VH-VL binders against Peptidoglycan editing factor PgeF (pgeF). Designs and how they scored, part 44

Target 1, 264 residues: Peptidoglycan editing factor PgeF (pgeF), of Synechocystis sp. (p74606)
Amino acid sequence: MTMGDDLWGWQNINGSPYLTCALLAPWPHAFFTRAFYPQLPEQLITYLDPQGKAFRVKQVHGDVTLTATEIGQTPLAPDSTHPPADGIISDAPHQGVWVASADCTPVLIGDLIGKRVAAIHAGWRGTKARIVPKTIDKFLALGSELKDLRVALGPAIAGEVYQVDPWVALEVGQSVQAVQKLATEEQQWDHLSTMVNPPVLPDAEPEKYRLDVRRINQLQLLELGFAQEQIAVAPHCTFQMEELFFSYRRTHTKEVQWSGIVSY
Below, E stands for the ipSAE of ESMFold2; O stands for the ipSAE of OpenDDE; V2 stands for 0.75 times the mean of E and O plus 0.25 times the DockQ between their complexes.

## First folded at step 19 (VH-VL; framework fv_canakinumab)

Design y3 (from q5 with heavy chain T33H; at its last look DockQ between E and O 0.82; V2 from the best seeds 0.00; counts 0 for: pae E 2.6 > 2)
Fold by OpenDDE, look of step 19:
Structure y3 (fold): chain C 264 residues (1-264), chain A 122 residues (1-122), chain B 107 residues (1-107)
Amino acid sequence: as target 1 above (264 residues)
Amino acid sequence: QVQLVESGGGVVQPGRSLRLSCAASGFTFSSYHMNWVRQAPGKGLEWVAIIWYDGSEKYYADSVKGRFTISRDNSKNTLYLQMNGLRAEDTAVYYCARDRGYPEDTNYFDIWGQGTLVTVSS
Amino acid sequence: EIVLTQSPDFQSVTPKEKVTITCRASQSISSYLHWYQQKPDQSPKLLIKYASQSFSGVPSRFSGSGSGTDFTLTINSLEAEDAAAYYCHQSYSLPLTFGPGTKVDIK
């Protein structure tokens, strides 16, 4: 069962709202809204930690997660100011890690014991590539324990309204190991469509499907051994809540909101 | 050498169809969004359509919606533009252009083909 | 759609003179404005990306500035080879749009 609305709360800065998750209460964090556009992490960090340093990457819808240290050590392309990646893990106190998103799923992670935090940009492509599981593996490699991790999947386009081509839905669905193990595509479709809180639903258009990317990420985490209580999924839809969030699918503009978490 | 080469242009009567091709070489074609941009004789540039690197998204200018279809075959390093219901105002040099945007992001065009002329006339 | 306008439409300039071309957007596009050069009977070529970043191989005499709605392309000292049409282009939102172009001739 998804940990839903009761874990999520609204805060505000000078009347501008941002979203927080109770699972991440130990860490300053925020899923910022469109009200904070066009502020960047370097500015937004001051609201969470006045002495914090902001880290961000050039998001490429891939599966690479870098530590803050690795970001500093990565040679930059001549025309780039940040290394390409879609996830960031802190490795010292007072590091704010940030990802930008419109419809894609922003994921924030905190380690209750190891004190590392992470921000992950998980669109359907990154999700298909299992960026969240790969990031978790990196946490473990760095000494974290699975039981100590708390994961919040922030505002994103809901499965109810995210229309995709069939091949996209299937490929993303196949990123779930239980689905991949099924013998036929028919079985895979059936499973994806009939499980509890199904990540794939039919669409009114005959050759389209609706895809819940957050649900896929949740399923991936559960397969790793996460308890349901360790995972919070925001009920907020970036597409439907236009007063609070940008949505590329809605407006096809480059406006994004930032999600960040600060280590201590 | 990175290059794009358009083909398929010619003279066609109104209402007819034409299919343009753009052959890419010198780079990983499947990693880039691709665009069609056209230019009527003596006029400016007009964006026509974009297709995502993996074909998952397609968008069109209003002037061609419902008539043109952009597609790609990454195994052949080829971009296509199927043009149906051609009109006189579709007369233009059609360029294929590589997009330097990221997935689900559209940016600037750093590589252009030489263009292929499409003339729609009675 | 976002409409781009350019000024002037045409400019005849003596070599070594400074050329300034303006592009205005109907709404803010942040820095998602790019400049292209198109010489006669040639394909467009990228000059400036993201308002002020010179593309590789572009002579230093070309520069771009601006943000929001007002942008400028500057040719510090015009060369004969710079006779061309120049187009601004926004990638802030779909549909992608171009300015109408500015034609620069050499006196």
Scores: ipSAE 0.747, ipTM 0.884, lowest interface PAE 0.7, mean pLDDT 95
Fold by ESMFold2, look of step 19:
Structure y3 (fold): chain C 264 residues (1-264), chain A 122 residues (1-122), chain B 107 residues (1-107)
Amino acid sequence: as target 1 above (264 residues)
Amino acid sequence: QVQLVESGGGVVQPGRSLRLSCAASGFTFSSYHMNWVRQAPGKGLEWVAIIWYDGSEKYYADSVKGRFTISRDNSKNTLYLQMNGLRAEDTAVYYCARDRGYPEDTNYFDIWGQGTLVTVSS
Amino acid sequence: EIVLTQSPDFQSVTPKEKVTITCRASQSISSYLHWYQQKPDQSPKLLIKYASQSFSGVPSRFSGSGSGTDFTLTINSLEAEDAAAYYCHQSYSLPLTFGPGTKVDIK
């Protein structure tokens, strides 16, 4: 296992590339690319665990994470065959948990001791609502210990290209407690734009900013007490890497890639 | 009673401005993306603009970009279309429509207003 | 931009006959194709969502089919009140687009 850019490895199935993270090596997992479209989790899981069962939800850009059991107990979303949520945590062996993305951050989590895994869809709305910390709280409530968790933040739109309105950048930034506690919005902007590896970047267009949602999620995890070695952040940009990923910001079309992880 | 009611149409000379309003009632307005669609006399439907349920994203047809501004006031349950630099080809009935997409998705239009006529003539 | 075309432009049809309207997309739009009815001097009304799913309150004589690029709206037995313009609409990609319309008259 190597720190930094060596954590991420490209794998191949029949000429189709997908990404894995060394931090999650104990679990079958993948951040699939566009090359697997239009395959769904029910098909994709056979590449990871031929006997596994796939679990997914109707993503609504919210802050709810359901266990695999809770999925069967939760009313379906309108016009969907799945319940509304943006995260899934396993509660038995051989369960694959899956999220779709096309710029939003797919987050995969494994518990080295408790054996449960999770997949989270973290766009700017879910990040503002702190879906990742709330999912960590759910792991802890189920008996996990923070030191045993490993978190991978997968391919997403990079901050250097993710243009947003000022209120979006500020409100998402305020989800970081160190920012929220500053006395004025002026101080909050300054902190967000001048810290090392800043999550908020300037934009050439007046009244616009750029937002690094993966960096905000990383900051939220560090505040919970994660060591940096427990967190991997993919350097891959779904917008810029057109050959590998769909991007809603680039095309405004509905194609997605899937990311999943299987419990044992 | 779910309803959309447009207002603000009228006759105007080229180069002038109008602001259209669409009043929503009978549903939670702030939960839905909203669209403007227009129809020139004797012609088909033309999509004009969309705004996300929370105002975070706005998109326009090329024919109106830079001249029209879509906006909403969720506290008043009202959708707006500010129309600047009006041209003869903007003459149409303007409809507002509720989008069933959520939260960053677009979908079918299940509720339409009755429309308001804009005539651009000298 | 995804261009939608419709065929035919116009049909004049005897009551109780079958009406078939085709919509073709310039690229695949999966099932994100919806059909609307517009009677003279009225606003459009949704008939079919997701290519084939009937909207609430729509008579069973209306049906839709297709996926990808080729879609069909069918009226199995035309009634007098069905005289209208019919539009397809794709919600797959921005900018959103409509087909040019098909006008159906009663003979």
Scores: ipSAE 0.563, ipTM 0.829, lowest interface PAE 2.6, mean pLDDT 94
ESMFold2 (binder alone), look of step 19: mean pLDDT 95; pTM 0.963

Design y4 (from t4 with light chain Y32W; at its last look DockQ between E and O 0.80; V2 from the best seeds 0.00; counts 0 for: pae E 2.7 > 2)
Fold by ESMFold2, look of step 19:
Structure y4 (fold): chain C 264 residues (1-264), chain A 122 residues (1-122), chain B 107 residues (1-107)
Amino acid sequence: as target 1 above (264 residues)
Amino acid sequence: QVQLVESGGGVVQPGRSLRLSCAASGFTFSSYTMNWVRQAPGKGLEWVAIIWYDGSEKYYADSVKGRFTISRDNSKNTLYLQMNGLRAEDTAVYYCARDRGYPEDTNYFDIWGQGTLVTVSS
Amino acid sequence: EIVLTQSPDFQSVTPKEKVTITCRASQRISSWLHWYQQKPDQSPKLLIKYASQSFSGVPSRFSGSGSGTDFTLTINSLEAEDAAAYYCHQSYSLPLTFGPGTKVDIK
């Protein structure tokens, strides 16, 4: 019914639901739900591309995106069989790139012409550090053109329930260059709270705010020159939709869902 | 040498306050989530509080919520525990512990301080 | 909240014999369970991480096993210096919790 909802479709495998996005229709992809736990990308990729090889990283809430080739060249993170990063770009056909989430935004990207795809884990820390713009810069450095990119921001914790400290809201908000350039913090707060679809909302508790991380990532993409039609934002909240998604804020447990996209 | 050194313990009357400090050295303190764990005399270990590496999130055991505040100053490599409204049951050795759940998670504790004793009695 | 229970509360064991300590979680925690040793008047030290992985510098006589809700710490051949309290600890969920401890003495 809403414009954003028209792009998002529920799919089903043997009774287990997952989401797809129409902007990414050229590529096999999914935002899986909790129903697929404890399956890992090495198993999940078979639903998308039986020929595909799964690539994943040890997510550290940072701003680094690796190519599939760079994953094999990067030292492993401590206590992990994967290198540290929060995004992956494909560099050959039949590569599935995957991120885990439980409130942080899973971002899937496809290049209609250059054919490379990406998956990004974008929590508030990675968003503050501008991981999505940095990944777009990496696409461009590899020969992609901005007009050919399609971006889907998947299920995540919604701003209406994501309570944070004031410094978190302000510093993440300042990752939007239009905000950062304002002369005073008062102007920055005013801009963040009064724009259309504001990314910062008040909280009932003094000294707390609510932060819409997906909206901040959307604003970052728009500043880079993306048209609104190139960006899809899922309306789904991982915290509020407990039957479908794990949420770290809700339970403080280790379970995650996976999102992935496969190159052709 | 990697180490954690607690200080600020002592004998105090019920209802009063104390501030514990934990000085870190030999590692990049700002990269690690930190915990306070306590142990009453002759008793087991009890988790008290956790603070993320950048101070962004803090959580407490129910027994201390509203009375204790965990904090950190990454420029001074120091972890703090402000303890208000102290009660006899808060009598314990207090340890600071380095959490290997960095960057923003919980895991095992690989480095512990030697502890500082807090005694709450009339 | 995840409650950890340990058994036995206390063991008195002849040197060189096997010690088995169990930890049970009130819900499934996968392998997010760790074991600590605390000798008298000392701070705790990590022995086993992720249920079964020995931490650096821990003697090979210490081993861990289990997943889900049931976990075991084993000392295959008890040494005199192993007289201590042993605690399990779950890092699966906040609030973090410890088991009540198992005291191991030498007979």
Scores: ipSAE 0.569, ipTM 0.829, lowest interface PAE 2.7, mean pLDDT 93
Fold by OpenDDE, look of step 19:
Structure y4 (fold): chain C 264 residues (1-264), chain A 122 residues (1-122), chain B 107 residues (1-107)
Amino acid sequence: as target 1 above (264 residues)
Amino acid sequence: QVQLVESGGGVVQPGRSLRLSCAASGFTFSSYTMNWVRQAPGKGLEWVAIIWYDGSEKYYADSVKGRFTISRDNSKNTLYLQMNGLRAEDTAVYYCARDRGYPEDTNYFDIWGQGTLVTVSS
Amino acid sequence: EIVLTQSPDFQSVTPKEKVTITCRASQRISSWLHWYQQKPDQSPKLLIKYASQSFSGVPSRFSGSGSGTDFTLTINSLEAEDAAAYYCHQSYSLPLTFGPGTKVDIK
């Protein structure tokens, strides 16, 4: 089960819509839409916190999450302006952390007690690599408690339309511990396809499958001990909602939307 | 030294097939998206196909869709282009080029092979 | 697809003179525009990435500028070794496309 549509609402800035999640209400946050392109986090932060400083990273579809402090301390590669990572955790007030995405899953996290927030870019590769669980581990290492965390999985390409090769579906599925524990691939496929709200579905095209990356992330979180009430999954599909979102699978262009959350 | 070396070119009749190879060395091949780019004699550059670093996605120019297949064997550090139903207009020097996009992206081509000539003639 | 055009098609230039090559995109492509040099009987070589960033090892006389739809490659003080074809390339969207090329000859 997911906390779905009732937790999600639309806001507006000068006629441009952006999405918010009730689970993250304590923090200024936004899943911005294509209407804000080509604005960057340095500009977008002003809409959330005029005193805020924006943090972003060079996303590489990996499993590394950096703190704001670590971002400042990381040596930059030649001709790079940001360190490579796919997650950011704040470590002081008025820090806006940001990730860019089209079809990949943007994840925003808030800690009700520890006050840290995070933004994670979770494509299927990052998801396979368990970037969200690894980020959660980093929260815990920094003193957070699991029960105090709220997670919002933002707009992304829906499982209904995300066609992938079988090996991708299986590898991503195997990132769920319960799946990996199954003895045979056949059992794994069966489980991934028949569980409640299955993350893997057959496709009309032979030797293709549909993959729900957000569902996989949700399953990973649940395995960590998250309650369902701590996790919100956006029902919005970047591929199908072309009026609001960019989708690489749809247009194969470089446009992205930004998702950000600001600490206080 | 970073290097790409194409092979497999030659003279072939229309309708026939040819398979090109590109051997990579000097870098972690499996970490890079790869492209084929061709150049007809005395003409400009034309992008042909791209394959993601892990082979998860492939895209083609309309001019070769349905006829050409890009693939890779990362264990062999080799990029391939299977060309079926060859036409006279496919005559060109074929280059393999390393893409600096990573991983689900494409950017610029920083490394090129020397190219291999494919001539399609009756 | 995004169509790139270049101007001029050809120019013959005296050594030490300034060379300007323009590339225009059929739509906005931000800075996803790159420049390559191809000398006769050689493979293309990257000169400029992302409209204005010089690639490693490229002489300082080469520079790129522009954003959106209009881009320029400039060669300050042309040298004999710069005789080549120059191509712009966009990676904003698939299919990837190249400009038709500009041939620079030495007088």
Scores: ipSAE 0.785, ipTM 0.896, lowest interface PAE 0.6, mean pLDDT 95
ESMFold2 (binder alone), look of step 19: mean pLDDT 93; pTM 0.957

